# Ledger of designs, part 23: VHH binders against Uncharacterized protein DDB_G0275255

Target 1, 266 residues: Uncharacterized protein DDB_G0275255, of Dictyostelium discoideum (Social amoeba) (q8t2u0)
Amino acid sequence: SSILKANFYYKVDWENVQCFVPPCPKYTIQKLNTNEKSQKILDFIFPNGLNKTTLLGDESKTLIVLGTTQPSSKFPNNATDFLVTRVYKSLPLGNKQTSTDKYYMFGDNGTRCKTSPCPNIVAALLNVHSQEIINTISQPYEKNVGFLDSVWLSSKNIRSDDFGLIGQGTIKNGVISISNSFIYLPDPPIKCPELPLLKCVEGNSMTYSRDENRCLVSPRCTKFGVCTLSIPLCNKGYRLVSFPSTELNGCPKFFCDPEFVNKTHK
Key: E = the ipSAE of ESMFold2; O = the ipSAE of OpenDDE; V2 = 0.75 times the mean of E and O plus 0.25 times the DockQ between their complexes.

## First folded at step 17 (VHH; framework vhh_7aqx_2)

Design x4 (from u1 with M99D; at its last look DockQ between E and O 0.42; V2 from the best seeds 0.00; counts 0 for: pae O 10.2 > 2)
Fold by OpenDDE, look of step 17:
Structure x4 (fold): chain B 266 residues (1-266), chain A 124 residues (1-124)
Amino acid sequence: as target 1 above (266 residues)
Amino acid sequence: QVQLQESGGGLVQAGGSLRLSCTTSGRTFSSYYMSWFRQAPGEEREFVGAISRSGGYTDYADSVKGRFTISRDNAKNTFYLQMNSLKTEDTAVYYCAADLVYYGDWYESRYDYWGQGTQVTVSS
């Protein structure tokens, strides 16, 4: 066929039910930003590099997939599989999601202003041909998720590549209020570069900075100083990570990274 | 506003190859998803292929899969269609299209910006 089967964005739900008579599709997909009926899915076919078991974890409605449906290879006549092109995972926030919030991706429209606010962000409504120009993305994560890497998160908002996040929210007066963010997986999409091992003089130790991809960069020899002994606790769904920080004069810098992203350092 | 200009079309024998280019005006090329469409005489315009902003994602019509390759050079504001193993049925006017919105489907009605098209003729 010369006709391309369309890919769309779907939110994934699942129920933990016992299968007595196959096929037993336990997943449901709902097309984003539409009122279409949900569809039952027998299995997801993920691209290489993604672990299906990890992604289809315990928390339902935390996964957005881009892809298309096809007859199941196992049950071609009475079951449907979903061929996944892209995967996005919800950042835990601990709040209730609202069904009225729409799903967007964001891009730079090329506008440059001398003064703020500047309407330089395109909010593209997924699955429908609609977009809106906005000037601000207001997200609740910095306020509600302790020790979250805001640089990491912010870097994913406005992208010209394929690795931008999906934002669920409402737009009003040029501002989108985000209720939920979904991160492209795998994260980072490209492995962190290897770092050289520095031989530091006595009294100095190797320290690092962390970039927007959560990669350690710019190794330096830093004189080890006195550090405070305070270890933060991460919110549910986040893991504590740390590294010797150049910024903190060799003291550990702490972040709470989402559990579903790849570890980039110890 | 985005202006698109196709080039590289022409006459080629079946089994041959041709490379089409689409140049985009402005500085925001990297913000756009780019697509190729084609329209044969007496037929409706059909999707050929598309590429994401960075080029990390491509999609092709079944009829051209394995034969056509889409790429882009954001530094040159140029979008490409490499056509190999051309067939007579590939004869059409090929159009370049651009859109800021990535909604997952490739319906022509979704695109706001179109080129004028370039003729590709494949002879037997």
Scores: ipSAE 0.006, ipTM 0.253, lowest interface PAE 10.2, mean pLDDT 86
Fold by ESMFold2, look of step 17:
Structure x4 (fold): chain B 266 residues (1-266), chain A 124 residues (1-124)
Amino acid sequence: as target 1 above (266 residues)
Amino acid sequence: QVQLQESGGGLVQAGGSLRLSCTTSGRTFSSYYMSWFRQAPGEEREFVGAISRSGGYTDYADSVKGRFTISRDNAKNTFYLQMNSLKTEDTAVYYCAADLVYYGDWYESRYDYWGQGTQVTVSS
């Protein structure tokens, strides 16, 4: 019945312009890595499990969407909707984009080296059949965001579960300098495993590690240590999370996680 | 670059089974979405099925659903097509293809890396 078109990756933009006669599309999409003209979009049809209200409006400027267009359900002759297959959202506090930036996904090319730099990464342009071998993905967020989970972010560059990030950046001398990273939503893509219920003897408390999906793992009873009393503050766009850490002898370990990803622990 | 080589083609009777393999000479196999395509004489190349990088998601053309199964073994750098209940309409050259970027569709234009093809002939 419905005509399906090929999927592409698009940058979303939004302007609240005055419009006196419906339909009044306030969004545009621009196919990444191309010079194709932007197209007006009335509405987005998102996959289940996403908070559509928090993704649209001003927040839509932070989105990359994978999907295809279709006639609007409300105004089929006058407007276009977008059927979303995947949504990616930029991390707050990237660097200012440059005119040479392109949008890439990354893969492991299987090369292994004794010394650095090692050209073991393939950088693939989205929408365009072009690839380049690089040795380094340079992220701005560890410097720009206090208490960022660097293990989580690093794991997003090349994922075994098919849900890696999109990097916006410029390649020079085998290094991509990322201006902005766009995280696949929802994050994590699958729910964290449930933890076993354990009881600790007197003087011990339950402690954990956090894996690359921000899930608490390896529950252990650890003898309580002496902890500092400092609680960090997170930059705007990030929320403070903590857990009793095995690494810190039961003291809280803190991260500033993006507000737009799912919470994985209390 | 990824280099792909199909094997396992041949002549088989209708109703029979055949297993194709696609091997990479590179060490990047786990980074790629893999697909099978086929082309009968004088026809356009058509999608048969695809598998995700980890093997957790598969998709198939309607014409082969329930009869063909795709799998992968990342430790052996090998991608498989198990073909059961073969019909004469399945006669074609079968190609494996690889793509790094997920698009959620399986158009042949998505794929940069292709094998040379292996002939499958189904006799009545």
Scores: ipSAE 0.491, ipTM 0.763, lowest interface PAE 2.3, mean pLDDT 86
ESMFold2 (binder alone), look of step 17: mean pLDDT 79; pTM 0.811

Design x5 (from u1 with L100K V101I; at its last look DockQ between E and O 0.17; V2 from the best seeds 0.00; counts 0 for: pae E 12.3 > 2, placed apart)
Fold by ESMFold2, look of step 17:
Structure x5 (fold): chain B 266 residues (1-266), chain A 124 residues (1-124)
Amino acid sequence: as target 1 above (266 residues)
Amino acid sequence: QVQLQESGGGLVQAGGSLRLSCTTSGRTFSSYYMSWFRQAPGEEREFVGAISRSGGYTDYADSVKGRFTISRDNAKNTFYLQMNSLKTEDTAVYYCAAMKIYYGDWYESRYDYWGQGTQVTVSS
């Protein structure tokens, strides 16, 4: 029944400049994959369940938002708010963007191959009517970030839901070279299942595997192993997590997870 | 796979009203942006309007804005087009369509699933 503006994907920017006469918008949005003029935004209205301290102010420069504009609730004739439907945040330590980079989501085109490379990926340009068939998504983060959970990141490349990443990059010869990946928030989008608390016999401890959603799964009682004492350090923007691993005979397995995603285990 | 089925088409006098329905057999209806398209004989298929997954956002072609209303009932897996103040130019086969990933536009090739269409005829 309501006539609303269309939802588009926008890159967010922010500048903390002095402003003496309200309203004082400090944010701008720029429609992805277009040359449209940036627009001033006073406030963002986020969906419930997001940690806004990692999304506002200077941190907003790492965001892509899906949504639409509306008159400001406080200054309806003089300012614009943004109604957010989805938010994505870039992983730290991507590569420098280039002038040829565009913003894509990726899908499965249904092609199945016995060998690689397989042209089975739709690279769909956001906001505009264009897409390409590609065979490879090349991510920079395994090289740039020690102990990144590659299974988790790989699981976000091509999705049949709206929880897939947005890739900023350049396509050449069927390969997209990603400069930055933007992760749908919250991550995981659904809380991890509860694990049973089982008593292990003496000499054993509870061990786990970790799935593509960073959730601990497959709890088992495992005989104590001999472990090395080497504990990795994570790059800035990432936090160290660990769990007793079944595959490591109860020794800790380590990952460096982005600080902006939800913890999935202690 | 999602199956879409339109219903509610028929003959109506100009100035009248008609309501179309689109139902799905799947349990994933709430996962889709839903849209109506139409195609008159000899013409290209054209966008009519769309609705977000929750129903909180709608968009319409200029030719139908103010006359047509799109809504959805996710509990019933049903998507509606209310057409008021119908004109003979609204005569077409109407299709419902679903897209899982919103790319910022309503271009026809973005849609993953299509219904078979229902005929709407507006007589003078």
Scores: ipSAE 0.000, ipTM 0.327, lowest interface PAE 12.3, mean pLDDT 85
Fold by OpenDDE, look of step 17:
Parts: structure tokens; sequence; C-alpha cells
Structure x5 (fold): chain B 266 residues (1-266), chain A 124 residues (1-124)
């Protein structure tokens, strides 16, 4: 009597077809790490806080969803909707897509290492319900995405909360080589805290640090220094952000944040 | 490594309310998904409800949906089951369970640790 329908992870694709006679499913879902046939979906039912229009844009195969299928409320006999529990968005990494890499989530065995290698990393194979112990997660983004916040990305790999990323990759000799990372949405999951406004003396300005959630923290008054005015360009799919940095003696620190994450500061 | 201890069970009249607690040992409570199960005499153990690590997601069996509420306080290493509008059918031993990784379901086999259970008896 207490049989619960299981949720599974799916990659979402767009159907580019004209609708002549409803229902006309607009999406196709493919269960991750399986050879099951794709299923057509009429509509996605998203949890509160996520913008369906933003997520189901024109970027096909960039979305992973956790959830379950159900008969459509509009066409219960002829169409299927997808009830979404979780949403993940692909972190842009050029045009490199490998179709053979498997999808994992990562955890720990109760001990978090400060450095790599870490023998306590668990790679959980999605949908297959198996796991493997690994010691290193090798991400390609730091090398290939300029001015990416590596602290932010690294913090997403292994989480004690619900907001870990999905990594697509291959495991060999205890190392998973990531080919694509999917970020849990919304990001950040919790809004950044409000900061006090400091009144700095003349010649000083308010500066900040940025935490692993991309939130500005630890406001301080810092004396103005000489700054180089070099503004970086972000890779496609990323937006340039900056803040007065305490670390840089009041000079702007630049990051390229993915466009699909929420802005945390000006 | 993790010990679970249920409390708060007892005798209650139909229509009444009861709050169960599950306390965990250790410092890794926030790393676990938590669930309540129950087993009535002569019946199989059944899923009651679950909550995610952060508490942002909850799931309930249809039989208790709308009546029971699950919550957690990670700072107190405690997991809760608020039971309202209790029925005689809710009589069972209630178990607390913890699982490290969520695979999209709440099957019993997924859980790493179990409590000893607490008896809940609902009289007519």
Amino acid sequence: as target 1 above (266 residues)
Amino acid sequence: QVQLQESGGGLVQAGGSLRLSCTTSGRTFSSYYMSWFRQAPGEEREFVGAISRSGGYTDYADSVKGRFTISRDNAKNTFYLQMNSLKTEDTAVYYCAAMKIYYGDWYESRYDYWGQGTQVTVSS
C-alpha cells in the first residue's frame, strides 16, 4: 500500500515539430545511464521558484531533470507530463559533448578531505543505483573557462546538502574525468545574506570577499590603490561580474559566472 | 557509526495528535536523508515519509498525506514526525531511518541506519 513511484534522472531534448492536432509533445526525455527508449513529454511541471520558460529555452540537451512521468492533466489519455523534483543545467564547456560518458553524483563516506586525492569520494551512478569509490574528480572547466570561480565550482562537487552537481564523465583508476557538469538550480539555492553598509573614511571604499556560494561577504573599508583597468572577456554562456575586492586592495575582482545562475551581486 | 533513537510514542485517542522524535548520534546528521517507517502487527513495514538533507524536500505516503508532517533540525540532530488526526490504522511501531545517498526512491534497502522503533497506539 505504500509503494512509491520512483524518480529518475532524465536528459531533456526538444522536439522541433509543428503541431497540427493536439496533443503535441514538445519534449523528449532520455533516462540517464540506460538504453531505454526515449519518451515524449507534453509538458514539464516545475517546482516553485524555477522559471519554466528560462529552463526550457532553445538549448537542447543542456537540462537534466529528476522526477516522474504522469498522465497529462490536459490530455490524460493521450499525453504524458513530467513532474520535476530537481533541475540541473549544463555548465558550458565549448562544443565538447561525449555521448558515452556516464552520469554521476558525488558524496563522501563521512569524512571530507582537504586535499586531493581523497579516498572517501563516492561516485553514485544515477538511475542504476550503484556506486564506486574514487579519489579524484578531474574537472576541465578551470583550464577551459576563463575567470571561472573555481571555488564555487569545486564546492559543488561534493555536498552535504541536496545541491550537488551531476558529473558526466569516465572513471579510470580511481579518477573520474569530467566531460560535463550539471549545476543544481536554482543557484544559489538560498539567497545571499544582506550586507551592512559601511561608512568609510575619505580615501577608503567598501570592499568584499566572495564565498563559495558567490555571495559577497565580510565587507571592509579599504584604502584605494592603483588598479589596472583590464576587463576580461567571458566565454560563451558566461557573464562578467565584478566587485571591489579586499584581496585586491580595493581593485575590482572579475569572474565569469554562468548565465543561468542567479546574480548574487552587482 | 550513526545511532538513531526514536521517542515520543505512546497511547493516543483517535483524532488526537502525537509528535515523534528521532535523535541521531554523531556530527553528520545533515548528511543523511531521513525517513519514517511503520510496521503494524502482522503487516509489512511501510514507508511513512521522508525529508531531504537540507529539509527542502519532503515526501509522504498517501495514507498519511495531509495529516503527518516531517521536519528536521540539523542543529539539534533531530528528526520529527508530527502526526495529526490519528486513526486506529496508524497504530504501529514507528522507525526512524537514515540514508546517505538519494537515488530517487525511498526503498528500505537504501537506508544505512535504523532506529529501534517506538510504539504508537491509537485507540478508538
Scores: ipSAE 0.099, ipTM 0.547, lowest interface PAE 2.5, mean pLDDT 89
ESMFold2 (binder alone), look of step 17: mean pLDDT 85; pTM 0.876

Design x6 (from u1 with L100T V101L; at its last look DockQ between E and O 0.02; V2 from the best seeds 0.00; counts 0 for: pae O 16.6 > 2, placed apart)
Fold by ESMFold2, look of step 17:
Structure x6 (fold): chain B 266 residues (1-266), chain A 124 residues (1-124)
Amino acid sequence: as target 1 above (266 residues)
Amino acid sequence: QVQLQESGGGLVQAGGSLRLSCTTSGRTFSSYYMSWFRQAPGEEREFVGAISRSGGYTDYADSVKGRFTISRDNAKNTFYLQMNSLKTEDTAVYYCAAMTLYYGDWYESRYDYWGQGTQVTVSS
């Protein structure tokens, strides 16, 4: 029969499967913000453009999926697959989750204030019809991760499109203290625009800025400056990227981007 | 604390056209996915169509695809259903509904806010 099951947001985990005869499901899912029991999953069917091996590697408990279950294509009577409509992956080096943490998405409630704090954020619980108004999203990553692109991360907190992050955290006194942020994939969700080719006179080079989608923008020819030779190192789970920066007079600007997001420049 | 108000229902001859409007109160209309549902007597409420927050994505039930068009005007806090080539089976109470979170489906249990409904009657 062909009645579609309802979609929910699930945390993905793996378990050691001691199995003598296939199928041998090694994954479990648990519906977020509920006490429902975990369910075994043999395989995930991801949307086009996502690399299953990268997403489901040895990094257990880093994935949230939106979708529903269906009978396995290979073992329809004996195993369950998961049809993924969206996937989110946690940034490395969050804080340890607590027992009061819940999973939220955030929206703008339209309030505008002259002073802080401003209660302008809707924090909506996933899977449960409940929301509350907050004034502040507190991320751990600027402290925990050197050279993080804070403009990029901040842009993911509240978006008018559908590609905002999921925040795991605890709300107290109008502030959510995020333990872990889960980033919608692919990131960026829209391919970066192509850049025009510039011809720069001798002594100048093509320089850029980087927007909130990590795309290089605003190409211009800039006179060479004197640059520091110091090259930062990124924490595990992050890769070093650089580009010739307009604001640094052509000297490289560095970021540590999560290894699981798409590269946006060479 | 969002309130939804439908308007534009009425009696129309088969083959005709009708435009429904849904006006919302609340802080920001642009924060919501908006949908139309309908319910005929003795039937379960069924999905008609939906539109994303920005208006860039629409989805429709198979029974109305090609005949109905959904649009929104965020500046006027208004959400529209243009109904063309109406059939007698389109007779129903039409409801607008709003939800804050995307789940990849349009089950009525997703929606946080509902209007009171407007009657559409399509005569022979």
Scores: ipSAE 0.363, ipTM 0.714, lowest interface PAE 3.2, mean pLDDT 86
Fold by OpenDDE, look of step 17:
Structure x6 (fold): chain B 266 residues (1-266), chain A 124 residues (1-124)
Amino acid sequence: as target 1 above (266 residues)
Amino acid sequence: QVQLQESGGGLVQAGGSLRLSCTTSGRTFSSYYMSWFRQAPGEEREFVGAISRSGGYTDYADSVKGRFTISRDNAKNTFYLQMNSLKTEDTAVYYCAAMTLYYGDWYESRYDYWGQGTQVTVSS
């Protein structure tokens, strides 16, 4: 058939099972926002640039994939593979996920707001072709994850490109309360640009700003000031990063980046 | 494609005022967030200020707050930067930029169209 098979969003789970007689599918996929029966998958076929081993690690139920099933190349009559189009990874929060929360992607009607409420937010229910207009996305990460880059995270919520996050949550009275966010991988989708090396005069040092992709940008020579020697600790699942900051007069600015995103600083 | 053209630049004494204009080609001016950037010699381009599509919201860099005012006239497809109390450190090439989608920030990478720039020189 020349008809392309439809892609859907699935949550991935896996178990450590002993294989006595192949094939032995060890992955399970569950179609999001449905009550369809879960399916056993023998192998995932990932797009270029993504490491299967890294993604299918020890953290169960942290991966959402967009794609389609196909007969296994190894066992075409007995097993199913999953052809992955997109991958999303759960942003660690430290709370227990609720089974009742649905999965959404967010868009707008071309107008975005700096502050809530924003009447143009569209919450699209994944896989079921339904959407709801909301005015507020309530994210728990800023409050609960220390030194998280809020600019980075906020930029992921509503996008016109294909790199928006998946939000798991509940909608009530125009507000979606997010319980879990899944970040599109790889992040950033495009490699950070190279920066020029500045030669600063004595007493000055090279400093940077950081953009929404966590890339260092706008190198400048800044007079080095007095800095506080306080280094923050990151929550579990996050790594500490720092750079000399222009806005902090050359002092280090700290962020806690998720461990599963690519490092953007040299 | 949208073309942006800056005008109004020139030489001015410290403490003086200057008004820059940016004219946008086409009929979709109201679809864009507009921003001013500037680049001094040997420095990177930096954000100066921005205005929303309708003009109801403005934002400024700390270095120019209280001195610079941004406005727009959608009927004239023109974007303005009123610069008062100019300082020598304000010397730069000033660029007009247009952005179709606003993400809550004014990062340079988000802008779709750029002008050629106009030179502003503030003498002591």
Scores: ipSAE 0.000, ipTM 0.199, lowest interface PAE 16.6, mean pLDDT 88
ESMFold2 (binder alone), look of step 17: mean pLDDT 84; pTM 0.862

## First folded at step 20 (VHH; framework vhh_7aqx_2)

Design y1 (from u1 with D59Y; at its last look DockQ between E and O 0.51; V2 from the best seeds 0.51)
Fold by ESMFold2, look of step 20:
Structure y1 (fold): chain B 266 residues (1-266), chain A 124 residues (1-124)
Amino acid sequence: as target 1 above (266 residues)
Amino acid sequence: QVQLQESGGGLVQAGGSLRLSCTTSGRTFSSYYMSWFRQAPGEEREFVGAISRSGGYTYYADSVKGRFTISRDNAKNTFYLQMNSLKTEDTAVYYCAAMLVYYGDWYESRYDYWGQGTQVTVSS
């Protein structure tokens, strides 16, 4: 059974409420996948390396936090703080959630198939002891977001490390239809490897590819070709990034990355 | 869905060493946190240590820190507990367990799959 101070996953909400007598909690948390009542939270205590200012306020409505409550340091008898272990933030431009949506993490169950569909995915409900086998994770973002790095997002569905996404969605007939994906912060969780500086002969320039962590990799010298300037615009919540691409003969390749993730090249 | 089988238990003299193995069936299950628990007669099952999916992070109970080492070989679907400087207090049935979801804690209720256990007896 659960004991006091056990960690759980919570959805964060906030409201700029009028309050004349401290303490004035403006946040609430709701334990995911449960009917437990929301709790008011005065302050969040984040792990080192996360910027509290950019995560709270109205933007906190996009957060899932892992952690536990504790008495407020300022008002220990009258208010509650939240000790954060992990933070996840939703990608902009998901689909509208449905009443059947639940929150999952995913894993590879080790099944391998010659043909599709392959029931090789475990979908685990957060906070409750329940899992089911599925064959497909369907993300909305490739359709909704122009120039999204789909290799990056796909790699976050099922990770062999600690840093996979949380998917909010509904499972039907072995397929989860994701409405919103919540990305572990910081992203990337580990700084990109340093690249060697190549000196290229005249007429060549250094070019790259981008790996599933959005890191530039495989530097090489490429004879620079003629590029047609076509600079995309990113949807709100996303920022334009570019790099000289080996695949495009030295011409810029563009992605629209979420504004809330760390830059990996410039 | 995941089947876990412990091996390597037995009788060992205090101060000695023993290596336990936990094998999981099927293809590599790199998506699971793996943990060791132990239970002495008449006691509740207690956490010994855990290892992250890729093996990059390990976690230990204070009572075993510095003496026990957890590792994994995902290519062989095998997880290990190396026990050094054994004490009579380490006598217990040792269980391997697997969980998919990380919670930042290691309570027994987090785990989705359990092995049947292997006996370790440490004589004086």
Scores: ipSAE 0.585, ipTM 0.824, lowest interface PAE 1.7, mean pLDDT 88
Fold by OpenDDE, look of step 20:
Structure y1 (fold): chain B 266 residues (1-266), chain A 124 residues (1-124)
Amino acid sequence: as target 1 above (266 residues)
Amino acid sequence: QVQLQESGGGLVQAGGSLRLSCTTSGRTFSSYYMSWFRQAPGEEREFVGAISRSGGYTYYADSVKGRFTISRDNAKNTFYLQMNSLKTEDTAVYYCAAMLVYYGDWYESRYDYWGQGTQVTVSS
């Protein structure tokens, strides 16, 4: 066929089943927003840049993959492999899912308003090609996760690139209530740029700002102020990161980043 | 809403080259996956190729792979199809199409906006 094979979005599950005779598929995939029967998968073929060992295993249940099935290279007649094109990982500490939750990806429909609410967001139902216009994305993570980088997370909702997140939730009255967000991997999709080292005068130190990709930017020489000595603790599934902040007069700025995203600075 | 306008079509000799452009209206061009389709007389419309929002990924039909190149300039709100080594079977009306969300395939039904098309004729 002259047309490329269709891909779909699937949720991944791991089965702890004893297998005595190969092939022994350990994974199952469920097509999102459908009632199709789950399919057994022997192996996942990941694109370059992603570590299969890290993504699969105990945390495999937190993955959404975009891709297609193909006969296994090892067992072409008896098993199926999954060719992965995109990977998404669940952000920890979302809300419990409801039975009405669906999986969406979001886009900007180009509408511009002078007043709120503004219906400028398209919520696209994955795999089904149904769209709904909404005005607000409500997510639970700012409330549930201490020291979360809200700028980082919010920037992932609507993208002009290919790296938007998947939102699981329910739409009501122009608002989607998110229970769970799935972040595109790797994150960031592009490595942070290298920063120059500044030679600061005595009494000053180099400080930074952090952008929406969690990259340090805009290095400056800042005079040290008085800093608090308290170090925050991150919730489970998150790691503490810090940097000398221009905004805090050289004092460390703290964030809790998800453990599965790449470190962007020391 | 996005309006798409194709240009650059015309008559070309077999073995020649042609570059098509698709210009979009509005300010959200970078939010769309863009694709080229073509329809020959008496034939069904067929997928030619596509490019992702950022331009980092391109996709081609087997019939044009190695001969056609797709690109985009988001700053100019323009989408391109460079056609090299043209064949008589490439004769068709070429359409530009925009898709807001990538669903994993390039079926016609996935696209939100379509151009009016531009005629490409390849003579022997």
Scores: ipSAE 0.446, ipTM 0.740, lowest interface PAE 1.4, mean pLDDT 91
ESMFold2 (binder alone), look of step 20: mean pLDDT 86; pTM 0.878

